# Ledger of designs, part 3: VH-VL binders against Jasmonate-induced protein homolog

Target 1, 185 residues: Jasmonate-induced protein homolog, of Atriplex canescens (Fourwing saltbush) (Calligonum canescens) (p42764)
Amino acid sequence: MASTQAMGMTEQQKKSVDEMVEKATNMGVNVQAQNSAVVSMINQTNVSMTFNENHNWSGSVVGTGYPKSIPTKQSRQFIHQGDAKDGSQGAVVYYGSNANGEPCGWLLAWCAPTNVTPTKPNRVYVDCGAQSKFDTISWDTIKAKLDVGPATTNFTDVDTETTIAAGVTSTGSFASVGAAFGLST

## First folded at step 2 (VH-VL)

Design d03 (framework fv_danvilostomig_arm2)
Fold by ESMFold2-Fast, scan of step 2:
Structure d03 (fold): chain C 185 residues (1-185), chain A 123 residues (1-123), chain B 109 residues (1-109)
Amino acid sequence: as target 1 above (185 residues)
Amino acid sequence: EVQLVESGGGLVQPGGSLRLSCTASGFTFSSNYMSWVRQAPGKGLEYIGYIYTGGSTAYASWANGRFTISKDNTKNTVDLQMNSLRAEDTAVYYCAREGYGSGSYYPYGMDVWGQGTLVTVSS
Amino acid sequence: ALVMTQSPSSLSASVGDRVTITCQASQSISNYLAWYQQKPGKVPKLLIYAASTLASGVPSRFSGSGYGTDFTLTISSLQPEDVATYYCQQYDNLPPSITFGGGTKVEIK
């Protein structure tokens, strides 16, 4: 695979994040004034992916909102504006299909706290597998896993042959979150 | 077979509230984006908002804070709660199904629509 | 916010004419664009999705094209039953993005 690095982002995704920040600013969203997460997702599967649901522990999506669809082999971005106390902490689930055409889901959770410290670092948590895995999500369980998560991670579900990689880093004024939703085949 | 039926429209005074319901049949309701769209007399289609599988909702900026979409998967119903109604909210309100929600089917836009229910906001 | 611009707002043509309606997105939406037909007093009907794929039961005289920001709906030979208002709709971005174009009313001369 060509690569997702510490941030889980390709060079094309990094450029798309910069473009998204510019577009959001032009729409009246001040990414720099609030603790925001700019999230970029690349679909490395063979079919289009569709937004399923989100969860907010702190903050909320702004600007153009969540991308409804991520075309195959393309990236889409959104901005999640953090609150003053806990920053940007949220999750998204996208649905798609594996190589066999079976319904699958990919879950990305991130934590970009208002004050990044060694005890409150940037974190990500990821999961993927059969779509049914995401029919009833325990957000408390996801949060517990996120709260001890690393800044970069990956996971492969052997049953569905799906994979996901993600990373988060601070740029000084906002956090950049990258994720690649893919297949292990 | 696949069908959406709206109900609950009527006359309401400015500042009042009204709840619309949409009953779905013939498909896996919980897997679809269910949307509300309105059309004022003689004007174009205007997207209100949606609700999807996990209960996620999003609203047009003008609707946010006044309108709430909810669903009951066991009854196959989607509701639109409208508060603080104004004369400019007078419109036919449609319930529509968008895409298939899984990505395993290419999104279709709104392939199934209800017949609409008229809401008139007048004193 | 993503804005959809549709033109013309209205047109009048003769039976058998080729009719073209355009839709422009303020940013790329790939091929996530649908076209709807709404006859007077009727519910909207999906004509085309994925910019160019005909919905089931739609006559072959309807076609769609485009990718990215510029899209076109074409009626190759206008029929009396095609009198309607036509709308484009993006489904790449969720609210608060603008979803529908302003509509094009098609009348027969």
Scores: ipSAE 0.022, ipTM 0.623, lowest interface PAE 7.9, mean pLDDT 84

Design d04 (framework fv_danvilostomig_arm2)
Fold by ESMFold2-Fast, scan of step 2:
Structure d04 (fold): chain C 185 residues (1-185), chain A 120 residues (1-120), chain B 109 residues (1-109)
Amino acid sequence: as target 1 above (185 residues)
Amino acid sequence: EVQLVESGGGLVQPGGSLRLSCTASGFTVSDNYMSWVRQAPGKGLEYIGYIYSGGTTAYASWANGRFTISKDNTKNTVDLQMNSLRAEDTAVYYCARGRDFWSGYSFDYWGQGTLVTVSS
Amino acid sequence: ALVMTQSPSSLSASVGDRVTITCQASQSISSYLAWYQQKPGKVPKLLIYGASTLQSGVPSRFSGSGYGTDFTLTISSLQPEDVATYYCQQYNSYPPGYTFGGGTKVEIK
């Protein structure tokens, strides 16, 4: 496993995203408004990961909701439908373990504005490390970091040897968000 | 609970056409990947193609152009239209349900199969 | 084209034996691999998906492992009812080229 290659979606993730969008559209969820984020997360750790919490700054999760578990080496997806004014802005936190069996967490935040411009682009923010880091989250602090975030990013916590990579792109119908939750070992 | 039943198999001449149908009960085909898989006598499993809720289809390269998968959501059926049949298309044809997105739509339920024999 | 190679093509073992079947992909498929059991005259049954996740109702003597190109199905203590042909299947390709391995026939001697 290479940390520099953790950002790209696998072919199965791309397929799963396309199929989830098709199913959601047929069920009346409007992902083609270009104000929704379709998020795919892959667990590159050695154990299953468990959903801990989410936060919404604008928009809300739709369909089947947030995946409650991401098995080792597998991906899970969700749709976050944005509001007309501010688009899709949210965050999720998953818990798992590092190579030493220590409790760890991974945080993914994204922003997919309703009207994407060079001054209001798609953004992501990521963080990972010891689980205790996420026991009390300042969502205002995360929002401030997300507001100046890039479209692609990665982070490695040297103390826990955990890594996270993410990216966001506009597809013409929705924002595609990919993330890899992993280990640097 | 969940059941898949294939029908339409039989003897057909080389160059002929045949339509197979798969009737689902206990779930809705519009909510799942539905696939066709075949097995020649004494041989292994061979994937044909799938259809998903919006009508999206994809086929194995050898099947593309000869085989077409379609569905009828109101009848809860999935069909396989086979054209330009050859002796090597002789096989038991199964319909199978894809499990869910995160499992990559591995096949959790299969029909009993219907035999198609292509001979003169 | 992506090829799935199973080995051995057949094996005979005694009741209680540990049996291993291998599956190799010609290119990386991550963990997107399933295992199926087909008993004589019966339809295939899903045993394992995601390379290592047991399907509900499958006995714990079955286990799967592997990632990338090399995968293994293990039966820790072979039972008479396990006589069957076992198939691996990848589901990583898009457009889907869900490819089955050639199968492994397991018999009791």
Scores: ipSAE 0.006, ipTM 0.464, lowest interface PAE 14.0, mean pLDDT 84

Design d05 (framework fv_danvilostomig_arm2)
Fold by ESMFold2-Fast, scan of step 2:
Structure d05 (fold): chain C 185 residues (1-185), chain A 119 residues (1-119), chain B 109 residues (1-109)
Amino acid sequence: as target 1 above (185 residues)
Amino acid sequence: EVQLVESGGGLVQPGGSLRLSCTASGFSVSSNYMSWVRQAPGKGLEYIGYISSGGSTAYASWANGRFTISKDNTKNTVDLQMNSLRAEDTAVYYCARVYGDYEWYFDLWGQGTLVTVSS
Amino acid sequence: ALVMTQSPSSLSASVGDRVTITCQASQDISSWLAWYQQKPGKVPKLLIYAASTLQSGVPSRFSGSGYGTDFTLTISSLQPEDVATYYCQQGYSSPPDYTFGGGTKVEIK
């Protein structure tokens, strides 16, 4: 039987993603974000995570830019201003470690169209695992997966015991993206 | 009035580099997505990549790493830098304007410039 | 990967004939499809966008239809000036390798 889970997420992941979406929404409202994705990420691992790279398909980061570090058990936010044509479409990769101290990576990609419709909905795509998985990223492959992605998703890499969960929703004229980077142990 | 004009094509040796330029008239590249499309002799249309109004770029997987798109909003030009050219890159190269608020259509095309890669 | 497949690769018809060419997307692209006409030695010209909307200046004998994965371009009464290769193009996204169909060459017999 089913619990109150969404898309196979644990209750803990669902709560974390919802809290991050709320933080993104509050930030967006306070800065009167328009045609933007406001992104909030929480590091649920036992060590600090470090920004590795980003990719823009549409739009660009504004303000203070991408957080260079996300301390353990803390959240960080950024604003990605969308292009008028395709809105905000981008990705970030953070590096850290799993429970055994092995180097790992977490990838979050989002698509927040300027005007959300049933044929152009908000989307997210996530991936995680060994750091070497992200040494050479095929951004075209990620884009193809993102283009058919859901609004809420999660992934667990059994080999590294890493997890990632994310969701995106519209709030007025901007999108709120929440993500939890974590461990399955 | 509204037109695209490509330049910079010519004969180049395998392994060489070439830079194509596209000059826009009657509209602003700062307000439009711009794309490059090529066509080998007797073959179909092949998408290369785009540059957004904000300057973000994306490429076909076969072009990534060898081809780079850039623009100058003040000069109203879009450039395609091509490196490590091969015989298979011989084609007419078109600059095209992307049309549609959320869709990807090509409503305006330049006349094209021929690039021949041979010895 | 999103791939556009056109059929036939070529066709020959008489002046005044109704001509249809088809385009199939490997994934649902809604109505986000365009058709282009390329006459011999000339640049491509946008004929139809959003599956069925005629571009300004395009003769009314051209029409497009379809939704999802299956699309058709129709020329209701073929004219000599319609000799060209026709390409479909998905406008749903910017795919890395395949944006255009392979083309359909239309000739007069």
Scores: ipSAE 0.000, ipTM 0.467, lowest interface PAE 16.0, mean pLDDT 87

Design d06 (framework fv_danvilostomig_arm2)
Fold by ESMFold2-Fast, scan of step 2:
Structure d06 (fold): chain C 185 residues (1-185), chain A 121 residues (1-121), chain B 109 residues (1-109)
Amino acid sequence: as target 1 above (185 residues)
Amino acid sequence: EVQLVESGGGLVQPGGSLRLSCTASGFTLSSNYMSWVRQAPGKGLEYIGYIYSAGSTAYASWANGRFTISKDNTKNTVDLQMNSLRAEDTAVYYCARDTGYSYGYRAFDIWGQGTLVTVSS
Amino acid sequence: ALVMTQSPSSLSASVGDRVTITCQASQGISSYLAWYQQKPGKVPKLLIYAASTLESGVPSRFSGSGYGTDFTLTISSLQPEDVATYYCQKYNSAPPLYTFGGGTKVEIK
């Protein structure tokens, strides 16, 4: 069973987020500015996962960029700095394999507005399944789903036996986004 | 019950050394920023330094070189080693916890009771 | 070096009065500001974090506001048990990670 944690992060990921914020601050990245998202992803599969692509609706990744790989049973983090109008809204897709060695993908999308209010809440959207599902992504479709999404969510693809859980929460003037990429076997 | 308890305070002569300990109960130190703060009699709060889960430390400029913070995650303790003490180091010394960024970042949500250090001839 | 300046250093007010304490950062600190209450002879107690978020168990007459460099703590109706020194604190910025203001002593006239 993959993590179905309500906010999408393990205790290990929370430690890694704290370390990322400390390291980014030491490198001169302004994580104190409103509209940043600190994203943590944990690989709960049996093999390493590889970065495939990203999409930005607002904002952009800063610092060292998207992690190129996420080793099995480990987490990796990145900081996505939002723009003044719409905050941080983006998506990432990682590739890996399921328990049978079949190629699979995991997609995480998040929305962290510049000013979080009940009318402009933090949101996530997730999807996973066969790698071929992500060969041609309709980003407009993903955005439509994200725009009505909850702050925490999970999804299981029965055919590939893959699962994904994610959540986003405000920790002050920035958002903490967590995701677990996993297997249902 | 979540709490911090300081120990090791007392009277010490100028030029001397003293080691304070802070014991945590009801939580583990591994994911928390642990800081030392002091307060001279009748004065305000003054930050000394922190230690974080990965072992990284930072100190106020005035404390750097004289004060060292360390921790033992197995014993759930944070220590403050103070060297070359001066009369102006007389203060109540507190340890304090920050739960970290991802847990809503509450600044110092838990404080110890404090331990008095008196530096006098 | 980042400096936190509190005003006033002390004040006296009557029970029921609205009390406002200000805190100014020498550079922008977003919402990384906390307020603490220290009653005579006691340890400091967290009142407010993230500039405006009230800590659990703190009476609703306390409120915080501000962003960037200018912050305020307001007590909407001062009570006798509110006699204390109040401190603002900048947190989560390199370096120093934490910096306190000089404190504001609140007493009842």
Scores: ipSAE 0.005, ipTM 0.511, lowest interface PAE 11.4, mean pLDDT 84

Design d07 (framework fv_danvilostomig_arm2)
Fold by ESMFold2-Fast, scan of step 2:
Structure d07 (fold): chain C 185 residues (1-185), chain A 121 residues (1-121), chain B 109 residues (1-109)
Amino acid sequence: as target 1 above (185 residues)
Amino acid sequence: EVQLVESGGGLVQPGGSLRLSCTASGFTVSNNYMSWVRQAPGKGLEYIGYIYPGGSTAYASWANGRFTISKDNTKNTVDLQMNSLRAEDTAVYYCARELRYFDWSPGFDYWGQGTLVTVSS
Amino acid sequence: ALVMTQSPSSLSASVGDRVTITCQASQSISTYLAWYQQKPGKVPKLLIYDASTLQSGVPSRFSGSGYGTDFTLTISSLQPEDVATYYCQQYYSTPPTITFGGGTKVEIK
């Protein structure tokens, strides 16, 4: 089983991000115009994960939308186009199972401001655990935690033995967000 | 101009091996998902597998273990190595570029002309 | 496994007729379905993707519809050059299991 605590984006994930940006641009998606976030997620669990929910504080997903599934041991990507005022701020929740076959969820939230400064930095917030934890989400609570979050973070839920790690950095054209959804066993 | 050209097809005996090659022009295989699809005479299309821009591969379950996809980014080529061939593998083999972005593909936007592989004693 | 079933396997119609081809998925695939045209002796050509979006350069007499498990390709006024086998293809189950329907052969009477 792989731990997500030390995970940054793999060489393969970075290539996938570059490919996605080029392909989307060629298909008329203007990734650069509004300080987009390009998000790459890797599934380090033993089963496929399924998209459950998203939330937008500013901006919206573009192109083909959120990946419907993330197969085991593979990565998937999406582009979230920021607005001119507040940039890209959003969240996604994926469902799957832990090592015991119990329903679990993984939540990734990110903030990539239009103009990154020390007072408006890139931020991520992560959470994971039992699927029921995400049946009713307080997006205001998540936003409050995201607003004071670091650029790199990880979390382990002891009860379900699930982990999640994430980071965000600016590339000059867009913000790159990486996340690993996994198990602690 | 985008073009895909397959080569290497021919007659092979059951149990034999054959390697097909696909040469791409007008784009780079390093930035695209490349796939192999086959079509037996008078039958429908059957997906074999693909190679990721980063080099990872994935295969239809029936092809896994007998067929291997590889590429050479410098030569801009994609190869299909076929082992343990059977009469049922007789088909036209197509190299195709996936119209792909993000995590899914709506299909194939460019196809090669195909190369015939006949498995017969 | 995600199986695509097309019907009919073949049909004959007259020039100017409205032709419909059906594709059924064994499980919901949202709108992640494409349609291809393969003329005799030619390579397949992408006609429609995302169930209903026409590929550039495809005549407007071709249209697609559907969601979930049931999809239809329609040719509103069949032309001689439309003689071909048509295939549906799902791309919901990715990677890597792209599956094609069995094809529908369209002929003119």
Scores: ipSAE 0.000, ipTM 0.432, lowest interface PAE 13.8, mean pLDDT 83

Design d08 (framework fv_danvilostomig_arm2)
Fold by ESMFold2-Fast, scan of step 2:
Structure d08 (fold): chain C 185 residues (1-185), chain A 123 residues (1-123), chain B 109 residues (1-109)
Amino acid sequence: as target 1 above (185 residues)
Amino acid sequence: EVQLVESGGGLVQPGGSLRLSCTASGFTVSSNAMSWVRQAPGKGLEYIGYIYSGGNTAYASWANGRFTISKDNTKNTVDLQMNSLRAEDTAVYYCARSIAAAGTWGYYYMDVWGQGTLVTVSS
Amino acid sequence: ALVMTQSPSSLSASVGDRVTITCQASQDISNYLAWYQQKPGKVPKLLIYKASTLQSGVPSRFSGSGYGTDFTLTISSLQPEDVATYYCQQAYSYPPDLTFGGGTKVEIK
């Protein structure tokens, strides 16, 4: 795939991230979200994923909170309300299994500033792999990586054959974050 | 051969409706975002709207409410339904395939364009 | 509204000349900018995306630069086949409410 080879994302990942951002945008418009990140995640693994933990650098989750479970091949959403100065900056970790039934984790971090500029753009950072990778997370390390991250990204862990892709964009009133948690097989 | 072919253009009276169709070959509309762009005679390019691979749509502010984009993955076609047409809607209408770019957001760069179909709104 | 202002509206140059076209966004759009070429009577063709990435098959004499609000398209050595109108386009807005510049008509003397 010419475009996928050039961009690092597979065509399925590009499609999935785009669709998730679309779902986040629809949710944000319907609930009149403002100064927030509206996040949509799809589980493309073969088993249900469960919420493990979150971290807030600025802002906090609202409403019904983080989805406790994301069933296989389904999507779930949440809203993270930003603070007035720094906007919405947070991360979530979900646990599940790879194709071999081994315990694995997927991490999504986002930065949606209140005022997007060239020096403070929308950013995402992703990681995945063995569940043990996320037993003790250095949030300062994640923040350092997020602070230089792009608006779209992906990562594949060869050892566990897990993959993750994400994107973030502004709508004027809120940021839409889309993520696809998956397998590379 | 990657190609887009528009059809359905023609003469329509003010207040009328018209449906344009765009047939894709060499790629699938189920895997790509598609856009509609128009160009009035002697004028510049003007974006109308967008349909994502998953089927949801987004429109230019001026087009929202009058223009509707839809697609048929089985027929590999994208349609533009135009309602309440005005003289100022007279233009060549293009469909285009959109691509994403690493390090940027979304599928907003139009790499393949159809030949366009002329819509004339006149009494 | 995110407005794209393009200049000049037209220019006339000789074969071999260096041609520069500018595009200014009304707000910061990072590098979310594309350039298109439309030859007389033909459909638009993508030249450059992500401000500076040349589309495959486009001659190396075309280059793009810029970030934020100010962007340029350069033709290092104008050729007869480059007679066209050139358009910039912001790819920043989401949901997509994309905006094109007014176009720059490039002619040869």
Scores: ipSAE 0.006, ipTM 0.476, lowest interface PAE 13.5, mean pLDDT 86

Design d09 (framework fv_danvilostomig_arm2)
Fold by ESMFold2-Fast, scan of step 2:
Structure d09 (fold): chain C 185 residues (1-185), chain A 120 residues (1-120), chain B 109 residues (1-109)
Amino acid sequence: as target 1 above (185 residues)
Amino acid sequence: EVQLVESGGGLVQPGGSLRLSCTASGFIVSSNYMSWVRQAPGKGLEYIGYIHSGGSTAYASWANGRFTISKDNTKNTVDLQMNSLRAEDTAVYYCARDKWELLGSYFDYWGQGTLVTVSS
Amino acid sequence: ALVMTQSPSSLSASVGDRVTITCQASQGISNYLAWYQQKPGKVPKLLIYAASNLQSGVPSRFSGSGYGTDFTLTISSLQPEDVATYYCQQHYTTPPTWTFGGGTKVEIK
């Protein structure tokens, strides 16, 4: 629960993803159908973070939506069900504060295509910084960056001293996405 | 502004049945998850079951088969049908609105409760 | 079956005291835990959800903490109006057997 691992997830996040998959499956949600992405986010900042917005390029969030808040030093999960053609491709933005109490944002975007191949791999894109950076988001620009993104990534905004790390892996017919929203201080 | 009002409680004999109704105001039942919880006199809270915004239901194992939850979106009501009642079903029955956090629920608004007494 | 155990079952404390109530799950429930307050003769009221999130309108003297199996509700400075029974509730299990703890009755000494 301390550090993000090479796959973009802590051991506690991996356990939380496993628990969420089991819980969803028992409730009749088929996470194995049409390339669901099971996303775990850990808040490594000193304050609670709040959901600001999302974007869907393909697929949609399962159930009532995204976690409304992520308390400090805790993780939250959601399931994003992919469509048959393009799988699960989406993004979320959470707001919080840096060490100086300045308003900041963290953006996670993921792509878990219906059929993962070397030419259509799992991808992530991340960004963070001042909250104002996310007041006007060009989703076309984010998509272009996501489309050439790696399976694991990290970014640090020097001005706000904020960090974000993320990764995505396939596990059968669903993808596991992990992200850590943090501070460089 | 937000209010939940239960009705239909009363005295019923063992083996009998009773239907409780919960009327919501200040919000729309069709857009929310709704639960029933009971409390026997002097005892703790005990979960019964819920109904999803989409209409599917789930129950605590002890309630499954005897209790049924339904809703009427036009009337903005949620009902609890109770069958094969026993003395140990004597309790105040609450309806509650679920403040759903994706795959879980907790209750941000409760009705005042309605007393069901199962006795001869 | 998943059981929720609260301790103590009752306590008496003085106004201004720090009060802690513990809730233990028999299995890991992540942060899927809520706390409720039920004053004598009243309906339950949500205090804390997702283990540590304070419900709007609830005084800041209430706080929640914990993850997995061990959870705590804290009242930093007990007030006379806090006399009540407090319940934890897990909302983790599926099919829903969302279980309340047995309750902790808080009284003024």
Scores: ipSAE 0.005, ipTM 0.476, lowest interface PAE 11.1, mean pLDDT 83

Design d10 (framework fv_danvilostomig_arm2)
Fold by ESMFold2-Fast, scan of step 2:
Structure d10 (fold): chain C 185 residues (1-185), chain A 124 residues (1-124), chain B 109 residues (1-109)
Amino acid sequence: as target 1 above (185 residues)
Amino acid sequence: EVQLVESGGGLVQPGGSLRLSCTASGFTVSTNYMSWVRQAPGKGLEYIGYIDSGGSTAYASWANGRFTISKDNTKNTVDLQMNSLRAEDTAVYYCARGYYDILTGSSYTYFDYWGQGTLVTVSS
Amino acid sequence: ALVMTQSPSSLSASVGDRVTITCQASQSISDYLAWYQQKPGKVPKLLIYAASTLQSGVPSRFSGSGYGTDFTLTISSLQPEDVATYYCQQYNSAPFTYTFGGGTKVEIK
């Protein structure tokens, strides 16, 4: 419960992560290598969400890229392969709408270093709000926030009534990242 | 950015041959099903055939024996060779990318990207 | 042979109207169905895949439903920019001879 609670993932998301790891292995992808991140995102908003952009500080997404869309009330997953020096460190931004039909964005950043220690743990950072907040992103600012981030976090933007929760934990030899993109209403 | 650019269309006489090429950028044709779809003036979309990641092809029954799809993974191109052309083959010819789902390793023949199309006119 | 039957072949409606287009497969195709929009003089654009999943950037007024043999595309509130021909397409590994429906032309009154 503690590990699952820290991740914030639904039972369906956990099952999807397990299935994705199995399918990736069958495709010849080694998710165990270099502290890869296996990321699951659930859209708890009332409309479909659209991939806007990503940033890589270390590592790279496996295959052709990030899920193009996350339908309402559904989850989507991806694998981000860590590099030998710094592991998997990246961010994604998805766009959608709040309850009032206003354009909004949700940002998830994660850090899964190559050699996890108490002083270099797995971390997440989240942000959400008006879409205009993400028109120009200072990735250096996001990285500074991520570098002191906890393993589990949440944020609510009162003005847009949007919320985001995320957690990261290790299960076996890879980092599992769960995030919920939602509304506070 | 994913882009498909078609070339090689033009006027050809009945009984003639024509080769269309599709140049892909922003992805590699080695990972996706690649398909050709045509549309006669004022008519609907009509599927021609595909080539899969491994180079295997399949065709609509009416196209089998006259049309051949091939690809060059190094050049990132997909070609359609058309033989024994008839007036009924007059159409805009589209190159289209099938979706590859990295999570499941599954390839699909629905099309997330299309080229602009190239017009082939078969007339005397 | 698998045949895709699309109806109606054309329709005319007013701005703000709810528009429904139907697609029927002669054999079960599960949820392996996509919908495309083709505006006059333009290339087709993917709207929906897996019967009900909206492609990125498609307005929320578009929705798809169905499973097996009967599928619908709904535009909840028709806009002027929605004037187009709409096509359904099955991708259930059939021999592809009848992959696309015949199309539905949507016009504004």
Scores: ipSAE 0.000, ipTM 0.443, lowest interface PAE 11.8, mean pLDDT 85

